VH-VL binders against Probable D-xylose utilization operon transcriptional repressor (gntR). Designs and how they scored, part 36

Target 1, 226 residues: Probable D-xylose utilization operon transcriptional repressor (gntR), of Paenarthrobacter nicotinovorans (Arthrobacter nicotinovorans) (q8gal4)
Amino acid sequence: MDATSKRLTRTTVASQVRDFIVMEIAQGRLPLGAPVREMEIAAQLGTSQTPVREAFRELAALGLLESRIHVGTRVRQLAEKDLVEAVPIRSALEGIAGRLAANNYHKHAEEVRGSFEAMKEVAEGGDRRVFAAASTTFHRSVVRAAENASLLRAWNALGIEVMTILAMASSDIPLDDAAESHRPIVDALEAGDPELAEHALTHHVAAYLPATAHSNGGVDAAVQAS
Short names: E, the ipSAE of ESMFold2; O, the ipSAE of OpenDDE; V2, 0.75 times the mean of E and O plus 0.25 times the DockQ between their complexes.

## First folded at step 12 (VH-VL; framework fv_tarlatamab_arm2)

Design s7 (from s1 with heavy chain A55K; at its last fold request DockQ between E and O 0.38; V2 from the best seeds 0.62)
Fold by ESMFold2, fold request of step 13:
Parts: sequence; C-alpha cells; structure tokens
Structure s7 (fold): chain C 226 residues (1-226), chain A 122 residues (1-122), chain B 109 residues (1-109)
Amino acid sequence: as target 1 above (226 residues)
Amino acid sequence: EVQLVESGGGLVQPGGSLKLSCAASGFTFSNYAMNWVRQAPGKGLEWVARIRSTKNRYDTYYADSVKDRFTISRDDSKNTAYLQMNNLKTEDTAVYYCARIPYKDFLHFDYWGQGTLVTVSS
Amino acid sequence: QTVVTQEPSLTVSPGGTVTLTCGSSTGAVTDSYYPNWVQQKPGQAPRGLIGSTYNKHSGTPARFSGSLLGGKAALTLSGVQPEDEAEYYCLLYYGGAWVFGGGTKLTVL
C-alpha cells in the first residue's frame, strides 16, 4: 500500500478552472479582449482564488489570457498575425496525424465518424462559434487516432478552437459547405491510405489562412495600413 | 416561454398501434431537431428517435429497440412532431417525452415535455 | 450492444462534494461523444443541466460542473444542497444516435 507517498492529482482544481475558462472563451461567453476577474471566477465556480490564479498563469503561458500591471487580466485579443504563424504548424502536425491515424483508424472510427456527424448537425444552426467548437472536436478526434501522445500535446497547445474561430470569421463559406469540406479527411482515413490522409489534412488546414495572408498584392495591404 | 406538450397516449393491446403528437410553442420549431425519449415505470430514460430539421432533409434516427416499428415525423407548419408506433409490445409501456436539441447552441437536450403514458397490455 | 454506465447510487452530506461518472462500453469517453447530464426529480419531467461536456444550461446552478476524467464524463457537485437529491442521467452521442446511462440516484443526507 502506497499510503505515505502522495502523487500530485492530474485533475487539480486549477486544471478544472483552466478547462472552464477555455470553454467560456470558445463558446463566446468570455469574448476576446474581455476582462477576467479572479474573484468573479472563484465565486462562479465555488472555489478559492488560489486555484483560479494558478489557472490564469497557465492560460497566460498558453497565450489565451494576458495581464498588464494596473490594467488587469483579460482574454488575449488574438491577432491575424497569430493565426498566420500557427496555421503552418497546425498543418504540419495534422498532416503527420492523418498519416498515423490511417494505420489506426479501425480503433477510432466510431469517434471520428461521430464528430463528423456532429459538425453536420450544428452547421444548420448557422452559429459560426458553435461550428468552430465542433470542427475542433473533429480534428482532435483525428489527432487522437494518431496514437501519439507527444503529437496530441503539441496540437492541444496551439489554441486550435480560437484559431478556427478566427478563420471562420474571415470566411463567408456556408457552414454546411464547411462541414462537407471535412469529408475527404474521413474518406482517406476509411480507405486506410496514409499518404492520402496526410494530404487531405494538410490541404484542409492550409485553407484556414485568411485571404489577406494568401495575398501577394500590395493593394490590400496598403489600404489596410492607411 | 418554451412549451412541449405530448398527447396520444393510452391503453393498447400488444400488436396494436398508436400515434403520439408533440405540440411545440414559444420557439421557431424548424430550427430544432426533435426527439422522443421514453421511461418505463420505475426505470431509467431511453432515447427512442430523432428527426432533424428541413434543412437536414428531415433525416431520422432510431434506437435499435424500435427500428422497423416506429416512425418519427414532423409538420413544421403545425409546429408538431409525431411518433407512429406500430406492432406495440409490452416492453414499449412507458411515459414518452418529446425533447429538443437546439442548432444555435451546443449539442444538448434543453427542453422537455411533461410526457404521455403509453400502456401496452392485454 | 452499446452500454453507458453510471454509478447506481451515491450519498453526500449537505455542503459536500460528489462526482458522478459516465463510461462507455465502446471505449474512452471524449468530447467527441458530447456528454450531456440530465436531472430528474420524483414525479417530474427530466431537465437538462450540462451539454457538450462542460456547457451549463442558463438555469444550471454554479455548483454543477462537467468534465472528462479518467476516460469518463463526470458531473461534479460542489456544495451540495438538499434540493439536489434527484436522479442524474448521462447521455452520449454516437453519430446520429444517443444512448442514456442507467442513471445515478443521488441521496443528500
């Protein structure tokens, strides 16, 4: 019996606070740039301020919150620059994930198919933030199917749901078309084709870049700079 | 004020049929998937069937226990969902609830009716 | 047959903390299964509490929280009140179909 030696819990109160705040950001109940107060979060969750402060530090390290002395803590306003920097990294990680997942798909098929169906269900509601959450859940299911813990940890650190929200804000694509654009990924995984799955994910994620990031013309940049 | 009101329950013999109705008010009915959930006396909840909106071509889904016997449908002009139950068995005895899933929010069952009792007995 | 498994019953003192769990016979429960939690008091219709793992309905008390824990969905009540005595159902999404757990009877003593 290992009664005299304690291990740290893997689901601390601070971790639960962190997950709560991430979900409030993702669902738009904590808007980008909005102030976040330790005492208000602690009261809402029925906990002390200590685990909330710890969660704030973790979220600041992840780039989701920011603190300025005498100004306070707020949800970081993620700029288009942050999206442009992160999408190529996400594309590379998900390409690798697709290749690995194709070899393991039979063990994960229920989860991947289910999350694809969920995207199709929420697309009809027309809420782009709700769709972004469902899309992120789908991509996470593919990354889980890669069965590579290091890859999943790296992927989770990128702020994928916020990145997806920003990409959807830059696009007028109807949500049902956005949902259907994921079908080539499912098809490649069901075929068990690693090269096809890698390509499908890399291509799909690269399309998340804003139109301004794809532009080589100076006209749009000059107009925006004025 | 969101309301879901079930009707059409009653006593029926094994092998018989009933059609349940769920009248909806207080929301734009066509924006919601409609579901039937049942609860046998003294037992837990069991999901029965779902029908999606017109935009999803009214796609339907059924629990294995009721496939081929039950048909879910909707009439958006009447704000009503239906459950046609055929070839009823004693194990179909339950309170039948209708419930909705919003498309404008996360996937959840947010509002429920009060239920209608179906008794299948000789 | 897919089975969603919950503790049949749990007891907690007023003001205490309790966690209800929800497992799937098909494997680990992840956010891909969109865990929902539903409350039902005797003689009443069910009431939704939480959807999509974490998302509280607008009328859900702050003492309820959802999470994923050890390959299961979890509902945690912190600072339990006598009115929380009820049956709690977990509900998982399997791509078009939903499956309820057997329910947990929570007793507040």
Scores: ipSAE 0.583, ipTM 0.799, lowest interface PAE 1.9, mean pLDDT 83
Fold by OpenDDE, fold request of step 13:
Structure s7 (fold): chain C 226 residues (1-226), chain A 122 residues (1-122), chain B 109 residues (1-109)
Amino acid sequence: as target 1 above (226 residues)
Amino acid sequence: EVQLVESGGGLVQPGGSLKLSCAASGFTFSNYAMNWVRQAPGKGLEWVARIRSTKNRYDTYYADSVKDRFTISRDDSKNTAYLQMNNLKTEDTAVYYCARIPYKDFLHFDYWGQGTLVTVSS
Amino acid sequence: QTVVTQEPSLTVSPGGTVTLTCGSSTGAVTDSYYPNWVQQKPGQAPRGLIGSTYNKHSGTPARFSGSLLGGKAALTLSGVQPEDEAEYYCLLYYGGAWVFGGGTKLTVL
C-alpha cells in the first residue's frame, strides 16, 4: 500500500477539519494568537474530537498551531512562517518531479489530464478551498508520475494541502485563471520535455507565493536559483 | 427542496429522434454541472453526457456510444437541461436519469431524478 | 476503451463487514479519478453515497466509507444492515467524462 494512500484513508475527516481550520486562519476568522478548542471545532463541523485532534497535530507539525501545557492550543503568531519557508523546497521538488514525469508521462497521462480537467471544473464554482484541493490533487498526480517514492515522501511531508489553501486564500486571482495557469505544465509533460516541465512547475509555484514570502527576499532567491 | 424531474421519454422507432428535459428546482441551477445517465432494462448504469457552464460558454462531454448522435444542452433561465437524441438505436432503450454535480464542492453526484423511459423499437 | 471493474456480486451477513472494489484499466486508481459510489435499490433511482473518494453525502449512513485500497477505489460497509442489500456502482472521472463500473450486487443473508 502506498504510504500516501494509507495516510489519506486514515485522515479523511481529519483532512477536512484541517482544511477548514487553515481556511479560517487564512481568511482571518481565526486570528493569530487566538485559542482553538477541539470541542468547538468538532461542534462546528458536526464531527467527533478524534479527527480534530489529528488535524491539530498535523497543523502543529506544520507550524500553524501551537500547544502549550495548561494553556491549550492556539494559532501561532508566526503561523505562516514555516509554510512560507517551505515554498522554495516545494518548487525544487516539483521541478524535479516535472523533469522525471515528462519521461514517464505516457503511463500517467490519464491521471494528470483528468485531474487538470477536474480542477478546471471546480474553478467555476468559485470556492477557493475546493479549488485548492483539486490543485493539490493535480500536483500530486505529477509527483506520482515521477515514479520516485523518495520524492513523493518528501513532497508529502511539506504539507502541500495546507500550503495550497494558504496560497489560494491570500490571492485575488480568479480561479479560472488559476486553473489555466497549470496548462503550461500539462503541455510540457505532453510534449515529453523534461526541461520545460521543470521550468513550468518551478515558475508556477513561484507565481502563487504568499505576499508574506516576498518580503523576506529569501524565497525569490531560492526560486531563481532553481 | 431540491428536485430534478425528467420528461420527454416515450416510444420511438429506430432512426427517430427524441428530446428529453430535466427540470430543476430548489437550487441555483447555474452552479451545477448537469449529467445524463441511462440504464438499459436489467443492465447497469451508463454515463451519457455532461454539460457545465463556463464564464462565456457551455462545456460538454459525451460517452463514445452517443457521440455525434446526442446533444446535451441547458437553459439556465429555465433551470432546465436537455438531451437531444438523434438517430436512435434499439440499444439506446433505457431509463434516462439526470443528475447534478456541484462546482462549489468536491466532484460528486449529489442528486438524481426519477428517470424517464425511452423505448426504441420497430 | 477505459474499463472500470467491480465485483459482480458479494454476500455478507447482517452486522458483518464487506469491501467493494473499483479498478481501472488505465492503472492504479487514485484520488485523481474522483471515485464516486452510487447505490441503487430495485425499482428506485440511483442514490449518491460517496464522492471524490472519501466524501460522504449528507444522507449516507456512517457505516459507509470510501477509500483507496491496493490501487483501487473501495467502499466499505461496517455493520451491514438488511436494507443495504442493493446494487452498488462506482464511477471514475476521466477528464470530463465519467465511466461506470459494472456494479456489484450486494446480498445480505
Scores: ipSAE 0.809, ipTM 0.918, lowest interface PAE 0.5, mean pLDDT 90
ESMFold2, look of step 12: ipSAE 0.555; ipTM 0.789
ESMFold2 (binder alone), look of step 12: mean pLDDT 91; pTM 0.931
OpenDDE, look of step 12: ipSAE 0.742; ipTM 0.895
ESMFold2, fold request of step 13: ipSAE 0.536, 0.454; ipTM 0.777, 0.736
ESMFold2 (binder alone), fold request of step 13: mean pLDDT 91, 91, 91; pTM 0.930, 0.931, 0.927
OpenDDE, fold request of step 13: ipSAE 0.739, 0.690; ipTM 0.884, 0.863

Design s8 (from s1 with heavy chain H108A, light chain N36Y; at its last look DockQ between E and O 0.03; V2 from the best seeds 0.00; counts 0 for: pae O 15.5 > 2, placed apart)
Fold by OpenDDE, look of step 12:
Structure s8 (fold): chain C 226 residues (1-226), chain A 122 residues (1-122), chain B 109 residues (1-109)
Amino acid sequence: as target 1 above (226 residues)
Amino acid sequence: EVQLVESGGGLVQPGGSLKLSCAASGFTFSNYAMNWVRQAPGKGLEWVARIRSTANRYDTYYADSVKDRFTISRDDSKNTAYLQMNNLKTEDTAVYYCARIPYKDFLAFDYWGQGTLVTVSS
Amino acid sequence: QTVVTQEPSLTVSPGGTVTLTCGSSTGAVTDSYYPYWVQQKPGQAPRGLIGSTYNKHSGTPARFSGSLLGGKAALTLSGVQPEDEAEYYCLLYYGGAWVFGGGTKLTVL
């Protein structure tokens, strides 16, 4: 990985801890309602408590963890409902981002392309958690390329990292295929085609959702929202 | 303590209009989708409408039975949800409840108001 | 139109066990993946009991449990108390719309 690629895929330790925990939850290793201890997580990941605490705060803000006085922190009793309902919203936002980014792509081509290549490289490693993070980085680069601060804020508020991890945990798609599925987005952006970029992103977001999202009309809802 | 308080109910003639309010307190209102659910006298519960924030706008969804007649809205600065009901019909007679759905907690309809009665009669 | 079906009424003795079911006309309730349970006591407003099949709301007694049974959602009360006499509604989510079942009237003898 060149220095640029490393920079583009760099995540904070706290972010990595967050993603780890989400994956543990998604895969049932951290059961719903189960207590989560900072020290234990720190020990498991070979890190200090500081980044774990930060991750806990983030996850609490996202509603995945809850902390109560004298009780501690636990995994909330969650379902995939939020993911399903968030699909049209994410699809719409990223669709808008794609349309705008297509017009500004020349300014952001290095970041977008770099994150895409990094994602492909990570896919070869076979770690779905790391891939989810790389995927998020790619999508974020596209949203940044839209040069719309309000859009970026809205997008960030959705908790895309969590959504992506949950989606990856619920999917058996090979990571190399998952990575390659982003190519139409890159191609559309490179072509400077706003309509095509919007379409590519909208459908991509819908396609990577759990099967449950599709059964509940998530794909159609996402398309209609664009 | 979480509280939802409905108001605005009353007697109205067919074809008339009413606007219901749901005042919320005891929780971060903006982190929840709001719903209206109604119950006709001696009958079961019927979902009416939902409003959810999409960061930059609100997403609304309606039951077919009220679509194009009812409008759900909210004012987060006032911690209040609304239901504008137009072209009311006798079959719209019911106690109307507001209920919350958290965006991130996945626990739908955990808290309800006490309801407000809407009677549509000639 | 999707119809959610529940037992119209069930009777149980104090201390007994009863299971309420919720079915979807569109297939198994797992097709929606969002079964919820709401309790309504006589003369009172509804309250949430169970979310997302298994998840108890705050304040839901431990004797209540949600599950899946034969393609239906199920609410089980173990050790039924007199105060559990109420109407119980199942809710299913269908990609934007919520659909209530007809409710089950639970009588505690």
Scores: ipSAE 0.000, ipTM 0.474, lowest interface PAE 15.5, mean pLDDT 85
Fold by ESMFold2, look of step 12:
Structure s8 (fold): chain C 226 residues (1-226), chain A 122 residues (1-122), chain B 109 residues (1-109)
Amino acid sequence: as target 1 above (226 residues)
Amino acid sequence: EVQLVESGGGLVQPGGSLKLSCAASGFTFSNYAMNWVRQAPGKGLEWVARIRSTANRYDTYYADSVKDRFTISRDDSKNTAYLQMNNLKTEDTAVYYCARIPYKDFLAFDYWGQGTLVTVSS
Amino acid sequence: QTVVTQEPSLTVSPGGTVTLTCGSSTGAVTDSYYPYWVQQKPGQAPRGLIGSTYNKHSGTPARFSGSLLGGKAALTLSGVQPEDEAEYYCLLYYGGAWVFGGGTKLTVL
């Protein structure tokens, strides 16, 4: 095996480990504040500790993991301030994703419709945590449909899906209504309308802000006025 | 505590009909989608049909292999799902399992019955 | 015609590590397809192990883990035990419908 092949393989393994950890956080299997240990992750994924360490370093730089001397590595504890800061960024990213995805939708329609149907089924089951995960999976499918790898990496890596789960878990909206609130996004994508898709996603994501931020924040007011 | 019990299997001739039942206990049946899965002797598992809960208007889904011949239904007052099987073919010979989708592990089949055997033979 | 593809058989030594894969004829498998893994031992009803790609059922041993690798769903067993000898089925969700793979016979010797 030459050095080029080894480096490429190592990089792709580390990115797979990173994506695994992000998904574990997003789905609640790694709770906020929970310890995360290199050897346990390596054993779970059947890999060495080197790519796991690389993934940990990357996730710590992105703010999803925290390392402290003598305490170890943990999933970062998130608060209402983190939601207020992250929602405008997520709104912008998903707005761009919607605009791009509208032009690619035919290639991704099965996946996007399937994840929308999954949300409706989860609403039937009544578990708000599971619903929040299904909603995050739906939004990721839309971002994938944008066919922009940099956008997907940014979306996956910034802790936005974890904060979406937190916002949905705090909401009192009936789950059937929460699922149905995603239909305008699907409709805009199926119409192939980039401006409508951008608006639908931007507006939908802005609604994740806590009530106090809505009354004091400019992002939600601008989205509502559009 | 959660239990699913299939019944109604047996021997039928090709072109015949059977109705399978899945009796459920230990959970609020009306809140769950129910599924049928089959396994022909010596073969793998095949998903057959699905019926959603009351909240989703009992929407139904079928594998292409059974579409227009099989009908899934439910009676929430009896905590029972049914599979009406018409125009049976020898390829329908299998053990038929019922399974449910859990709240916590959405789209996962967390509880399975022990199965009921359907044999289609002349 | 949608086909879900698994290795027909795999062999592993006790204590070893093995990864089973699950591919879709329609393209890359993502979390939108909600990969689910089922174990079946001879003469027994199937038993769920992992749903939604990663989520272990309460009775699923820690040595089992699920993931997405190389455009496929994957089930990894680390530190395989003799009782893990079984058939393993993957199934994928396609908006209301499920499709099982052909199954992988895992031999532990």
Scores: ipSAE 0.484, ipTM 0.736, lowest interface PAE 2.3, mean pLDDT 82
ESMFold2 (binder alone), look of step 12: mean pLDDT 89; pTM 0.913

## First folded at step 13 (VH-VL; framework fv_tarlatamab_arm2)

Design t1 (from s7 with heavy chain P102R; at its last look DockQ between E and O 0.59; V2 from the best seeds 0.00; counts 0 for: pae E 2.7 > 2)
Fold by OpenDDE, look of step 13:
Structure t1 (fold): chain C 226 residues (1-226), chain A 122 residues (1-122), chain B 109 residues (1-109)
Amino acid sequence: as target 1 above (226 residues)
Amino acid sequence: EVQLVESGGGLVQPGGSLKLSCAASGFTFSNYAMNWVRQAPGKGLEWVARIRSTKNRYDTYYADSVKDRFTISRDDSKNTAYLQMNNLKTEDTAVYYCARIRYKDFLHFDYWGQGTLVTVSS
Amino acid sequence: QTVVTQEPSLTVSPGGTVTLTCGSSTGAVTDSYYPNWVQQKPGQAPRGLIGSTYNKHSGTPARFSGSLLGGKAALTLSGVQPEDEAEYYCLLYYGGAWVFGGGTKLTVL
């Protein structure tokens, strides 16, 4: 098997490992701050350490994992400050995504609508982490619908999965209400209205800012700037 | 232990009606969506219908093949899901399974019943 | 009408590795479709293996793993055992409704 085929396979496996770890974090099986060991992940997935190491590097680059000398690799413990800094960026990126997605919605309607309905279903389960993951899945579907690879990369680099988990964990909003809060986004996209979609997304993201972020006026500035 | 037990299957003529039941035990029934899935003899699995409990009502979905003919329902006080089948056709002949979806841990088809056979024949 | 496509049949040797795929006629399969995998052995009721792309059910052997691959959902069996010979179905979620694939018959020889 040609070196190229092996490389392609490794890259694919690494991506799978990455996605797996992200899901483990999103679902709370890998708690924030928890150690992550290459050998354990490799054993769980039935793969070698090489693709796992690559996945770890990618996840570290995305800010989901943190590696320290003599401590090893851990799920990043996001501080409130991290959320405050990231939310305006997220808002801007998703605003752009909404604008672009509105023009491409017909190609992505099933994915976006499906993820919205799924989020409504999991809301009934009452698990905030699961809901956070479903929410992230929905937002990711919108970003994908923008059909902009650079945008998706930037969005992924923010670690939205972890951010959303933290946001939902600190919120007392009923999950059914949280789910329904996404409806304006879907409606705007279905209407094919780029401006409305941008507005719906930016306001939605801003509404889930930590209380500390609201006090600093940063949310209003971010929304107005978008 | 989680158990799902289907009942109510049998022989019916085309145009006839039949009501299936799925009795659940070993878990909090109201926290799960219930599904009917059927399998025609020698064929693959086909999703038929889903029902979940919401705060105010039941939410139901149907496959196009059974829409307006079949009605899925549930009684959470009895831990039972139902499938009312009307205007039955020969192509409805199948083993009917009930399956639960847990959405406290995303959307998972985790447990299935043993199925009940429905035969539609003249 | 949405169609979910699987390989009709696959063959693998004991101890080998095999990957089953699940595609959608609507486009690339992502986690938004919440792929599920179900195993059915001859004369038995179906059994859930994996939900939401990656999540193994209770009792699912470690050799089973779910993923997304090339715009499809994938089920990989590493170190296949003779008892793994079965029909495998994928399910994709479409906004309340579920659609089964045609199933893959896995033969272990």
Scores: ipSAE 0.758, ipTM 0.889, lowest interface PAE 0.7, mean pLDDT 89
Fold by ESMFold2, look of step 13:
Structure t1 (fold): chain C 226 residues (1-226), chain A 122 residues (1-122), chain B 109 residues (1-109)
Amino acid sequence: as target 1 above (226 residues)
Amino acid sequence: EVQLVESGGGLVQPGGSLKLSCAASGFTFSNYAMNWVRQAPGKGLEWVARIRSTKNRYDTYYADSVKDRFTISRDDSKNTAYLQMNNLKTEDTAVYYCARIRYKDFLHFDYWGQGTLVTVSS
Amino acid sequence: QTVVTQEPSLTVSPGGTVTLTCGSSTGAVTDSYYPNWVQQKPGQAPRGLIGSTYNKHSGTPARFSGSLLGGKAALTLSGVQPEDEAEYYCLLYYGGAWVFGGGTKLTVL
């Protein structure tokens, strides 16, 4: 009996394992396509295989892991078609998030500004994987500011980190410019303007689409892919 | 091997000045933000100041307790960070550590120096 | 004034599991605050263990893990060893500045 067992009872171990795996994928320690083994994850987290197996099933249902008989479980490869399919959904969800967050921003300003500043700092390191994770952290802070748990759950299901890595592979945008392209989002939120915030987020996310997939007229998306 | 070596600590009277140095080796110094962190005797750690890398125009940040009295700087050609401390007060008595943030691994304080003792006493 | 709060002390038996927490006076701690964990043993300089919530330093033993838990950053030690007796500080990023917690003295007994 120790003090830590009470804290773990409030949150399922399987949900903690799931969140850990998502972050390992996001930060590149579990690369796309890499094998993921239940026993190794269980040992690393100091837990049994049962909650790890449940987390694997949940992540497979969400499309982040893939399992095959006699081959095992691996992080799903994302293809350009996944980006084409997911970006419009992300764009709609983040547009809604921006509209809702605009009137809540005063309660979240420190977090949102902080994550924007952090994104600018990691851009200087030049690592596109690290930048993709920092960008995702910024967008999550905006979605949290919407104060809508259903929206956050839907947003989290999209595999944003891996989608952002794919978008950046299709672009040569300097990371400093990619970071600065988020400033209109912060400005709209600080202005408390729901329509401007919705537009800024929708426009920003839509720029993740491959150039061949844009249908309604181009803006040079090279600056905004991140 | 990454190494950070602080120097320039000593005894000084209140109102006096002192300049600390942090000599760095074993890494490309210009790619890293440098920080000063202090620890008063028997107390916890307190972040003091940060200077960003060359690519960020050496932007500087300070704790409120030292703002307008301390100046952080760096000389990338000498792989050295500095902390100029002016108008010292007895509450500035502490061991001063330098530490770096690794951008490649996100915002992570990965390596620390041994520290140098500053005593402000009359 | 922004305050980062940690348990002042915790005790754990060798081989046991303990979780240290790190809260913010300004609200829930999220990945936006880039939580770091630093270990300091008596008479020694601090040593970085974990950054950005989950990222272990290359020398960090496998028994250490970082997480977010109940609106706080958390450091979990599984299979605690006598050499883990130390003071553990968290620090949080507040848009340009860092704030340390008061530290948790971990006693292994």
Scores: ipSAE 0.457, ipTM 0.742, lowest interface PAE 2.7, mean pLDDT 83
ESMFold2 (binder alone), look of step 13: mean pLDDT 91; pTM 0.937

